# Ledger of designs, part 9: VHH binders against Protein STRICTOSIDINE SYNTHASE-LIKE 2 (SSL2)

Target 1, 353 residues: Protein STRICTOSIDINE SYNTHASE-LIKE 2 (SSL2), of Arabidopsis thaliana (Mouse-ear cress) (q9slg8)
Amino acid sequence: EGPKHGGESMLTVQIPDFRLIPTTGALGPESFVFDFFGDGPYTGLSDGRIVKWLANESRWIDFAVTTSAREGCEGPHEHQRTEHVCGRPLGLAFDKSTGDLYIADAYMGLLKVGPTGGVATQVLPRELNEALRFTNSLDINPRTGVVYFTDSSSVYQRRNYIGAMMSGDKTGRLMKYDNTKQVTTLLSNLAFVNGVALSQNGDYLLVVETAMCRILRYWLNETSVKSQSHDNYEIFAEGLPGFPDNIKRSPRGGFWVGLNTKHSKLTKFAMSNAWLGRAALGLPVDWMKVHSVWARYNGNGMAVRLSEDSGVILEVFEGKNENKWISISEVEEKDGTLWVGSVNTPFAGMYKI

## First folded at step 22 (VHH; from j4 with S104T)

Design e3
Fold by ESMFold2, look of step 23:
Structure e3 (fold): chain B 353 residues (1-353), chain A 122 residues (1-122)
Amino acid sequence: as target 1 above (353 residues)
Amino acid sequence: EVQLVESGGGLVQPGGSLRLSCAASGFTFDDYAMNWVRQAPGKGLEWVSEISGSGGDTTYPDSVKGRFTISRDNAKNTLYLQMNSLRPEDTAVYYCAKESYSDTYWGYMDVRGQGTLVTVSS
C-alpha cells in the first residue's frame, strides 16, 4: 500500500515484519550511523548513552555519554524527565579524518568524542553552544570535514517539542561549523527543523521542516543575491504524508526520510492556525501525554525513499502486523539492511531486503 | 571476488622514502574510490589517504599531508602510496581498501588484503 508516484518511476512498497532488537535499559534509538570501517551501528539513547552494536556478539555495548554526571541517569525511570541533565543524543556523524564521532545532543549542543568513546566534549565555544536549545541533526562532508547541523527551536527544548509543533514557532536554524572554528547560519526562520543530509557531491543540503511537512534544498556552491530578503533555498519535496524526522542518504540513490506519524486535514489546519495551538497550550493539559496517547491509537509510522533528482517518492517502507504501529524516525540503509529508528521505543528495527 | 594485494613494505631509516603498491582484481577498478589504511602495533586502523575512481581528487589527514602521495594507474588496476620523510610513528602494516559503493566516497573502507609491513627505525 502506497501513494501513486509522480511520474513513470515504479513505486516500491515494502511491508515487512522487521526484527526488533532491544536496547537494554533505555529508549529511543532514533538515529544510526556506521563508522568508516563499516562497524556499528551507533545510536543515542534516552539516558544520554551512545551504544554500539557488536554484530558478531549480537549485543550493544556502551560507547559514549554526553554528560560526565551520570548519577540517576541509567536504569528504570521516566528518562524524558532527566534528559536535560543526562543528555539526549539525537544526531550522529563520523569525521573520516580523525575517526571522531560528532553528536547533536538535544540539550548539550554540538559535541564530539574520540574513536574509542568516553565522555563527549563541546565542539563550540560555550556561549555559542548554550544558544542551542534543541540540537537535532548533523552531517559531515568526509572530504572537507565541514559539519552541518540543525537547532530545531530557540524557544522550545525537546521536552516541550509539542510547543514547537503547535505554536507556529519558526526559530529553527541550519548552521555549519568549519575549519575557521566559527558557526555560520545558512538558513533561519525554519519551522521545527529536523534532519539534515549532504548530497553525494557535497553541493547541496536537504533539510527537513517537520512542522511544514516538507524538505528544502540549500545549494552550498551557488551564490544567489537575486533578492535582498530571500534565503538561498528551494522546495525539494512537500505534501509529505506524515511528519518528517530524519533524512539519510541511501546507497541505492536518493534519501530515506522517516515519517514519525501520519497527519490529517485536522492537523494541517491546526498547523496553519498557530493561535489555536497557542490557545491549547494555555490549557492545564499535558499535551505531550495527549499526543503520546493519540499517536498510539492513530500512529502509522512510515519511511519513504525520495529521488535525489526530483524528490518524488520511489519507495515506501512500513511495518506490518505488530510493527505497523511503530513510529519511524529514520531508516539507515547499509548492505541491503534497513535499520529502523524510533523516538520512544525500547528497540531498534532491522530488516534485510 | 574482490582481491587486494599489497606490496612494497620493508625496513627504512627515518627520513627515507618507500613506495607501496596494491594490485586489485575482481571488480571494475576505476568505478571505485580507493584508500590506504594503516595499523600501528597495538593500535586500531587509521585512515591514511583516499583517491577518487578517476584519480582526479585526493585527500589526506594532517598527520601525513605533504609527505604521502596517493596515486593510481587504472590501466594496470594498481594503487600506489609514495611515502616520503618517513618517521618512526609511520611504522605500521599498510592496507589498501576499496570504497564500498561505486562512484561515491560516502561508504566505508573495505579492508581485505594481508597488508605490507613498513618499519621505520634507525
Scores: ipSAE 0.600, ipTM 0.861, lowest interface PAE 1.8, mean pLDDT 85
Fold by ESMFold2, last read:
Structure e3 (fold): chain B 353 residues (1-353), chain A 122 residues (1-122)
Amino acid sequence: as target 1 above (353 residues)
Amino acid sequence: EVQLVESGGGLVQPGGSLRLSCAASGFTFDDYAMNWVRQAPGKGLEWVSEISGSGGDTTYPDSVKGRFTISRDNAKNTLYLQMNSLRPEDTAVYYCAKESYSDTYWGYMDVRGQGTLVTVSS
């Protein structure tokens, strides 16, 4: 139905026409990209592979890997324990001019691979790339070729992401890499910075701060900023109903944001008391394992589409019963289809709207 | 049904010029950005140029910047590519492509014509 009055036009939808598409031999198709000829999607998996969907054949093919050392990486073992040697590709984006796929790999840094796939190579000089401890997301302006990317923490790697959340870490960075071959830090002191997306006309970035449950807007045109701050940013959306992950433009306007789980009283308490998390990290407890058990029974993934200029929720994606998602990292919309991803499912979701 | 018909290809010597045309039908032409793409022998598709729906913005990769000029005539539903200072490596089949979504350049290029062959040789 939606609201009776204007200004609150929020649409909650259930989508009965869907497929769950298994990923072979690995988990976590958490982000999707199509190339500029409409083929794909491409997605990174828990074992360091990037796979490509062949729509005409309804199957995945291996496209790329983020490390050349593949011994022990593939197979049914616990991939989270080998991510730091095998790689974990997260964010993906194509460069229109070259057809190259750029990859934010959580452990291997900012990488790229040619349009025929293969072993990805470092984009940045070794020392700069090694400083990236948790490379998460990127986006590329198709007209300028500028690459915008995020490093979620300079202290915590992905295999310890609960530690980043519990510690109140604010070492996340938003950076750019351009044709001058220089890396420029655009924002620092971010709390678990995650997804990044350019605006439709390229005049701002939206940047997700997962630990603060908010999204910042960073203006790329200095003359568009009237703030007295030396930082060119403002809050775009806050008070989100869950922990935001990736953010992607919608061809219908606005931005889809994956929310790994809806808030509970426990998560709200934890966010208000970060010092307790820091104290708890001193205990001999495997907090990643504690979280994984908790999430299995309490996880409630969703996604929202935000208005382009106001950040207001326009649509909600949320599964029910056997179609319920424990966690959602991203929604990528193409041609009336929503591709839904998660960091740890053995499948991707394909929902026709 | 969307149709794109390329023409104007041919044999030209290095340093020469050609102008390609693309006749478009089956959609509101000026609502969409248009692209040229090319396929050299033994290679995949390569993006060559983009022009906005209004014609006000144009973009080129470094390989052709300064030598190629994209333009459009929205009254005639026609896209053009002026190619100057041609080199042997410009030899390819050239296609025009419609942007997949109106009012954006973030979609994908819809290539569906037969293309027009450009051969640059002495």
Scores: ipSAE 0.655, ipTM 0.879, lowest interface PAE 1.5, mean pLDDT 88
Fold by OpenDDE, last read:
Structure e3 (fold): chain B 353 residues (1-353), chain A 122 residues (1-122)
Amino acid sequence: as target 1 above (353 residues)
Amino acid sequence: EVQLVESGGGLVQPGGSLRLSCAASGFTFDDYAMNWVRQAPGKGLEWVSEISGSGGDTTYPDSVKGRFTISRDNAKNTLYLQMNSLRPEDTAVYYCAKESYSDTYWGYMDVRGQGTLVTVSS
């Protein structure tokens, strides 16, 4: 089957039967990727592991880590306390030329590991890597090998991402790493930039700006000086029904976007009054904990498939009743199956469509 | 059923040339990008080249760029790999591989042939 282009927008609500796939001992399978031979998916977990799904055996195996310092990383504890040491792989993409898995780790920066796994190594020089504070997502052009990746904030780390949202931080960046081993900033001053994805034909990037609840399109003209302009972007989609997280291409056309939380009157009010967030940050309150508790009880995740050209919602994925998601970070579609991931769940969902 | 059958492998001296062929059947050949991959002894699979369905776009890794040329004849449902300036490190079983999705280059390789052995040795 090939990508469907230009079809009439049909809003389809899908509530398919699903298989719950546990990620034993860890949370947050929020990113999925298959290798170029169709094996996987691979996903990163809260304890810093990258695991691989063995389809024939229906189990996860350990594949890689982003640090050799693994003592105290695994097991039944609050992984948020150790993630700065243990790593937190958030974004994954394969390089077709080398077979290497590239990793966006929230704390360790941009890394790669060979096709056999193991301990990943940083791809950037130390100085450049140290400039990364919250590396979040990446995608690789399979033809050119160019890596596009996001840094959500230069101020806040992942363990304090609610602070970034509440403060109105706009220090996020979209960057490019190419075969010359140079890093170029494509976009700056982004409000909690998150997912990034190449278009179906590689002509542009979509980048998720979570705090603004919008997706930006950045046109790639590899031969044009314009490709380096910070002003070469447009709004692809806005007014999304929640806070968008990761974005992935669909083989049926368009893009899947995970939404962590649906908008409420309260969230809209808060978004419109940034001073409230800043004021709240001045209180002796652990807002990460507050948010985590709130999300457990009131979270409502969904996903939408957006059309490639206009960003119109084509499909809506939402769990109901007992199958409701607290949050959805990412949807990866392969061969009629949706892999659904969340930062807050100890499992992934597999849906046949 | 999708079938891919490679041919043209053999023994060649360093600096020599070979041309590999892959006969494809069981799918609409021109709708899919095609790849060559190889597996050297004791190593994993390595991507060698890609060509779009139309044949208009070709891509190579640095390891073979300038030496290998991928092409296709859609009328004959055949994929080719011209290999020049062969090196001992090019010794491998070479496979043709089909892209998983039509009219795309970012999918996975879902089907490979049985392969043909290329040995580069003096």
Scores: ipSAE 0.843, ipTM 0.928, lowest interface PAE 0.6, mean pLDDT 92
Fold by ESMFold2, fold request of step 26:
Structure e3 (fold): chain B 353 residues (1-353), chain A 122 residues (1-122)
Amino acid sequence: as target 1 above (353 residues)
Amino acid sequence: EVQLVESGGGLVQPGGSLRLSCAASGFTFDDYAMNWVRQAPGKGLEWVSEISGSGGDTTYPDSVKGRFTISRDNAKNTLYLQMNSLRPEDTAVYYCAKESYSDTYWGYMDVRGQGTLVTVSS
């Protein structure tokens, strides 16, 4: 039996002490990482920049980019139209031993940049990196340096992610990169694989399947032993109340999961009739635009904290009225503060619990 | 009030050895992983070593593996770093750091002390 919502109203967290922090010049601070010295957070933006929050100065500074080709990337335009040129960093994680920031860029693949920032470089050989069509998320074991990362689809790029959802695409992969400089596929045939997180003691991964509204657990046993098969996984959480995105450990135990939008009558109908989505792709309709218009008026972002033992929902974050989130991609918890991200807001949320 | 006091730094020749100490107070020492961190002139902080709360697990980056040994004495609330085969690039201010959360290594390194200067020079 999958994870349960133990009482929506009793579990919903009301956090009136919050601050919205603008991301100047771009949208979509959708994920957050702090370095191992507690500085940050770092976040990737719609124009391909990675920026760092300077808490003492209350401002963002430019930290890194995922491509040197920056002409026309910044400024007031629809950044979605230039993501394939400028990059779109989605996942971020630090390697403790080198201080390098590893980056899952939706278009540029798996990259890294040194602790002083700059232009990121490819981690994988070109042929392997080019096979990554929609690199989404990563996590790194701080003791072993092993990088676990996801490619949401080998067919659909981020600029057509609605197509991946509507088509029923199952080309997503969970992979690792280790000290042999080789890429190993841990799971394949995943439906819009998204966030990935290591467990507290490093003995399993949680991996999000957005299109299935569920989270899988993949057992590692230990990082120095290759003992896992492609089928060494189980359902950790299912029947989530929205479409899950990123997943992050909570220092209070468990995992925060961003849910891009809470289910509505329309989304429940669409999920019950998936064959209609495949048929609809045959029509001459711009489904990305249709979705963007719908989401502007109907989106209802939320996040949940799941128990690490059972996958049951322990807390629900959901804003109301003027502080309602149309979409939530991630909650990163640090020192009694929730950093809340979205793919489409011009700000990050900072909520004190 | 968490306090970390580093000592044992000094001037040594290349190839020499030093032993650093860190006196800890204001928290339950053996509940937390401890780290050594260094800052070379003009550079940022660099992780040097980690030891678990019990002392049973240690980790090192390639830059110091085989030359440096972290240890702790939980009865004396003291962290140590034995540095052997020192090189000029090891010149730095060395800090000890407490893991931000108990019984985990997923937090951040809480650097608080004044550090102890190690200079490796002929």
Scores: ipSAE 0.664, ipTM 0.883, lowest interface PAE 1.4, mean pLDDT 88

## First folded at step 23 (VHH; from e3 with D30S D31S)

Design f5
Fold by ESMFold2, look of step 23:
Structure f5 (fold): chain B 353 residues (1-353), chain A 122 residues (1-122)
Amino acid sequence: as target 1 above (353 residues)
Amino acid sequence: EVQLVESGGGLVQPGGSLRLSCAASGFTFSSYAMNWVRQAPGKGLEWVSEISGSGGDTTYPDSVKGRFTISRDNAKNTLYLQMNSLRPEDTAVYYCAKESYSDTYWGYMDVRGQGTLVTVSS
């Protein structure tokens, strides 16, 4: 328990400014990216929009959408019911050479949009893009332009994510797309694969397996030297205090990981016994609604910053008392500011270290 | 205070060459990667090149690769861009830009100079 770090904890020493920034018309600013000129952040919302923060005007502007047909998508309604039509942008990354924003949309696949925004278009050929059932996260090497991305499940779409958590599903994949216009599978048989991040030097990827509560390290620089191994990975971190979501590099070193829900002894037992989850899925119970209600009443999201070398927890971000988060999907750190995301809040968090 | 001052812009014909310079001050120049960016009339910023703090690594987008060469002189705190085989679409204001963090490519360009205008026209 508690942070294992060599520096200050933001929860114990540095809380000079904290600000909740409303997202108008939609929920779930769950991931953030800044462009290479330092502008933003950009974030995807529950109605299929991608919005950009204008810091000098303290407001969001519409930047892009992941589908061209927008009737019934925006406005006050239950967006979860329309995500499969309207899109749900989850992962965002810029390509330095073109300025294009690449988008992992849970339903629409791998997309991109130019630096001026608009309607995003498919990156992959139609057949390959349609095979992506739950596109979750991506990162792009700014020197090579190689896109690394995840598909969380080939069985469960985001609207049925509790099935991916409870069923023992292992159809998740980590893939890359490069200038050869080919998709290469780097790892398969992953359990609810989620966030992906390149290392500081581009020599490895960290990949989140949400259902296993662990993070894998996949080495990139050794693949050309040892061509026979198809499982060039190791466990980077395990035994995390909650279910990990997105992972982002910290400019202070290491990686921030959002943890949507803390573990209990019951969740740990259930994770070891997938048959219990499969049995529960067979009951006439709306487990998605049960989880949503439980999370809102008990709010227990947190985030951790992990050491780059060892995967040990260096720092913990967690609200207390009336400042508890329902869930935390991501922390994006820029210039001494933490941008805190969640899948279901009507606001983003901005915390100055 | 970080200062970046570009010079060397002007009018050239298509196929011509031009060499831009950027004088840097107010920071440890050799510790930061440096970039050139450009802005064509009525367009947004476009990244043109990056060079590591030591000068050992350079990168370019396909639009300028093979025609432009970035270099630096850490003793003079000066960044350069040699532009060859210029095309009308290279017409832009060119800025030098400092990387936000020392010794990394994963930051953003946090400081730009005032820029120098390059016009490619016959």
Scores: ipSAE 0.617, ipTM 0.865, lowest interface PAE 1.6, mean pLDDT 85
Fold by ESMFold2, fold request of step 26:
Structure f5 (fold): chain B 353 residues (1-353), chain A 122 residues (1-122)
Amino acid sequence: as target 1 above (353 residues)
Amino acid sequence: EVQLVESGGGLVQPGGSLRLSCAASGFTFSSYAMNWVRQAPGKGLEWVSEISGSGGDTTYPDSVKGRFTISRDNAKNTLYLQMNSLRPEDTAVYYCAKESYSDTYWGYMDVRGQGTLVTVSS
């Protein structure tokens, strides 16, 4: 009965026409990209592989890996225990001018691989790449080739991401890499920085702060950024209904944001009492395991599409009852289809709208 | 139905020049960025150049920058590629491609013509 668009009202989309597409042999198709010829999507998996969907054959093929040593990486073991050896590709973006796929790998840093796949190689010099402890997301301007990327924490690796959330860590960074072959920090002191997306016109970046449940806007052009004393950002969206992960442009306008879990009484309490998280880290407890158990029973993933003009929620994607997602990391929209990802499912979702 | 018809290819010696044309129909030509792509023998598609819908913005990869010039005539619904200082490695079938979405460069390149063969050899 509410308004059909715009304003304070949230519109919920129910999409009964869908498929769940298994990612056999691995978990976590959490991010999707199509190449500039419309093929794909490509996605990174829990065992360090990047796979490509062949739409005409309805199957995944191996495309790339983020490490050369593959012994023990694939197979039916707990991939979380081997990510630091095998790699964990999280963010993907193509460079239009070369056809190269750039990869934000949580452990291996900023990598790239040619358009025919293979073993990815480091983009940055060793010293700079080793300073990247938890590389999470990237986007590339297709006309300039400038790579914008995020490092979620300089203290906590992905294998202890709950520690980053509980500690109140603010070592996250938004950076760029361009034709000068140098890394420039655009914004620092971010709380578990996650997804990054260029605006439609290339004049700003949206960057996700997962731990603050908000999205920042960073202006890129010289005329829009007059004061350097403020770190040149503003709040684009805040008070989101869950913990945001990746952010992607929608061809219908605006941005899709994956929300790993919708807020509950417990998560709202934890947000209001952050000192308890810091105190709890002093205990001899495996908080990653505790979170893993909690999430299996209580996870409620969703996604929202935000207006480009105002940052208000235009659409909501969420399952109800028996068909809910325990976690959603990303929605990639292409040609009337939503590709839905999660860090912990053995499948990708494909929803026709 | 979107149709793209390439022409102007041929045999040319190294250092020579050719001008390719692409006749477009079935869509509002001026609303879409246009691209040239090429496919060398035994290779995949390679992006060669892009021009905005208005014609005001052009981009090129380093492999052709300074040698190739993309242009368009929106009154004739025609895309052009002027190729100078041709090299043997420019030998390929050249295709024009429409950007998948109007008024953006964030989509994909839709290749659908038969292409035009450019051979650079003695």
Scores: ipSAE 0.645, ipTM 0.876, lowest interface PAE 1.5, mean pLDDT 87
Fold by OpenDDE, look of step 24:
Structure f5 (fold): chain B 353 residues (1-353), chain A 122 residues (1-122)
Amino acid sequence: as target 1 above (353 residues)
Amino acid sequence: EVQLVESGGGLVQPGGSLRLSCAASGFTFSSYAMNWVRQAPGKGLEWVSEISGSGGDTTYPDSVKGRFTISRDNAKNTLYLQMNSLRPEDTAVYYCAKESYSDTYWGYMDVRGQGTLVTVSS
């Protein structure tokens, strides 16, 4: 089994200098990706847009959308109410061979758009044998073109992700899409599966199981095995000091993991008593709202870099006292800079390390 | 300073062949995967081929697969692209490009040369 961190890091926390970059008109730059020429990053927003960072001009430009129906999608409103229509791009990865941007959209499924952007097209029908309901993350092998992606739940949609967490839902899947246009389920029965990343040499996948606060390792064999059980995976890391969200390779080795929220006594207690979550769901309470409010005041995420082989925490970054890292989703490293994504913030974080 | 210098471009008839070279300097050549990319007039950059640091692995897009062959001589710090069965649509400026990270199959192309023009025309 993987290393247990006990929910606390013994490493020195570093607080780098930072710049907050507003995402005008929308929230939740949850993921970042650079194209194969180093341009970007690209990120998805709460209003369904994918935007591109122009470094020389220090501004975002619109790049793509996941639906042509854009009326009512933008502007100062609660985007959560319209995200099922407007789209919610959560995961992004480029195909080296085509230059296409692949998109994991929470509602629209797996899509792609050409290198010039525009309206994305569906790569897969949403109506698979088991319908995609909460497509979350993806990674592409640049040599083979194989797409690995996650579906967080077959029951809950993105707008109710707290419900998925509280209910103990285990309908998440890790899937594979290959050049033959076949879809294979690699792992099933996952508890709110989230980020996925290929290893440094492409020999395995790491997949984040958020509700279990652990990361699983799936070895990629030449033989495609559909698994409906947990027999073909191992625990890469567990006992993380918070709820892991997305995972990205670090150019310095290992993997960056965004921890959405640090563990508290309350969260630990809740995790140990799953029945409480289920009971709480029976109450006439909007738990998404409760969580959002709680996160604003008490939620503080972090970024941890894990070693490639053993999953040991190598580095820990947190926000400054005056700048709490709220609802951290992803950390992307490039050229000595960490791009830090969040589920709910109206900005992207840029940290020089 | 990393430097990449392409050569070997020129005018060729459809169906013809051409061999491009790229001289690399300023980094440990064998530690990095190398790429060829091209830019046709009025179009964006297109990836053409990749070769691992050791030269053991090569990859191609479908557009050039079976026609182009990437190779390298690590002792000479030189990258090659053999282009056969050339088509008018292969007309472009061809660049050699260095992978950003050593000993990895992922990353971005952080440095590319000035390019060499290949024109395929009757």
Scores: ipSAE 0.739, ipTM 0.878, lowest interface PAE 0.7, mean pLDDT 91
Fold by ESMFold2, fold request of step 26:
Structure f5 (fold): chain B 353 residues (1-353), chain A 122 residues (1-122)
Amino acid sequence: as target 1 above (353 residues)
Amino acid sequence: EVQLVESGGGLVQPGGSLRLSCAASGFTFSSYAMNWVRQAPGKGLEWVSEISGSGGDTTYPDSVKGRFTISRDNAKNTLYLQMNSLRPEDTAVYYCAKESYSDTYWGYMDVRGQGTLVTVSS
């Protein structure tokens, strides 16, 4: 009945004690964060809202929006068609010193909003922020305030992410922003870079490359804030069984990684032969719609907890039959509870372990 | 069982100094980072300072850096905050808070006590 600790062992987890918590009015609670007082979680939704869970009232409240232009954003319509106008908050992190919530919005760039919510504002100068075409994830060192964040592609926006996958795009970047008000590129030429997480002691970052189904480790120089060349990374985990999305520290050690879906032989073949995917992109076909239909029938979301030392899989989260997730973007673990997110569900999962 | 008792607050003039104390019990004090947090009238909680379990690392937000000093005495299970050059905007109830997890600073701040009121006026 005590706390569970698996070390570096491999476990498959089936959890019967769970709840699905509706995100009424919108889809895609993709990522979760708690504030430094333990309240939340906060999550971004398909209509550009960020909502906060009130555990004592068992409901979500509106906390923030990533754009002031809200006409046509909420309500019963296809939110994917309006994300570039309404915003799509993907990554969330709090700054301990100010209480501000920082937001990686896929279209609006790197934003922040105060601890009382409201309309988020740009963190970077306009020119630098507008160069971010697909801002995906961030993490903040609570002691230094340094913000680490990812831009998944400088060519493809989120509304055409299948294009990035099919083309073999490698324009993803890992960057940092600190008190100097400057953006420093830490790694470039990344293939659909996605989640980023700091290590326990702040001595390295883990960075997800979705298109390569792998995770890189980037060692930080504790006395330096200068950028380093691309060749200062190592492979932390590779050969992952699906397309990794977000990565979050576990309080039990290691890192949870959401795997949107297991990769297929077709998509693996296409990624290995990018010229075929590039040729297919020239056809008058809505590949996002094709993917959406394919995922409906073939989606198989899961998550894994990786060892902090070796990157081996310690635990697997996956459902079967009626409890199957078509896609999982993130697992956020707090106080024996797993909060499970997805890009395409009208609910968040809450699983007691 | 975990208990945190704040003391040392009071009325002070702008530019003055106060030293706050927090008596801790019910846990292994040296295993946890400790924080000071404040709440101004009608406002939310604001982080003020952190000190590691060993006392070797301290951090502060810009609003108090250079004016406030956090310290701890692990033999006496006591946390301190030395506040100098006080300003009217420092008026708040001050709480000490235990880090939620041992041997890390990646958790949340667990506020338990009644706090101690600091008023900086006139």
Scores: ipSAE 0.602, ipTM 0.858, lowest interface PAE 1.7, mean pLDDT 87

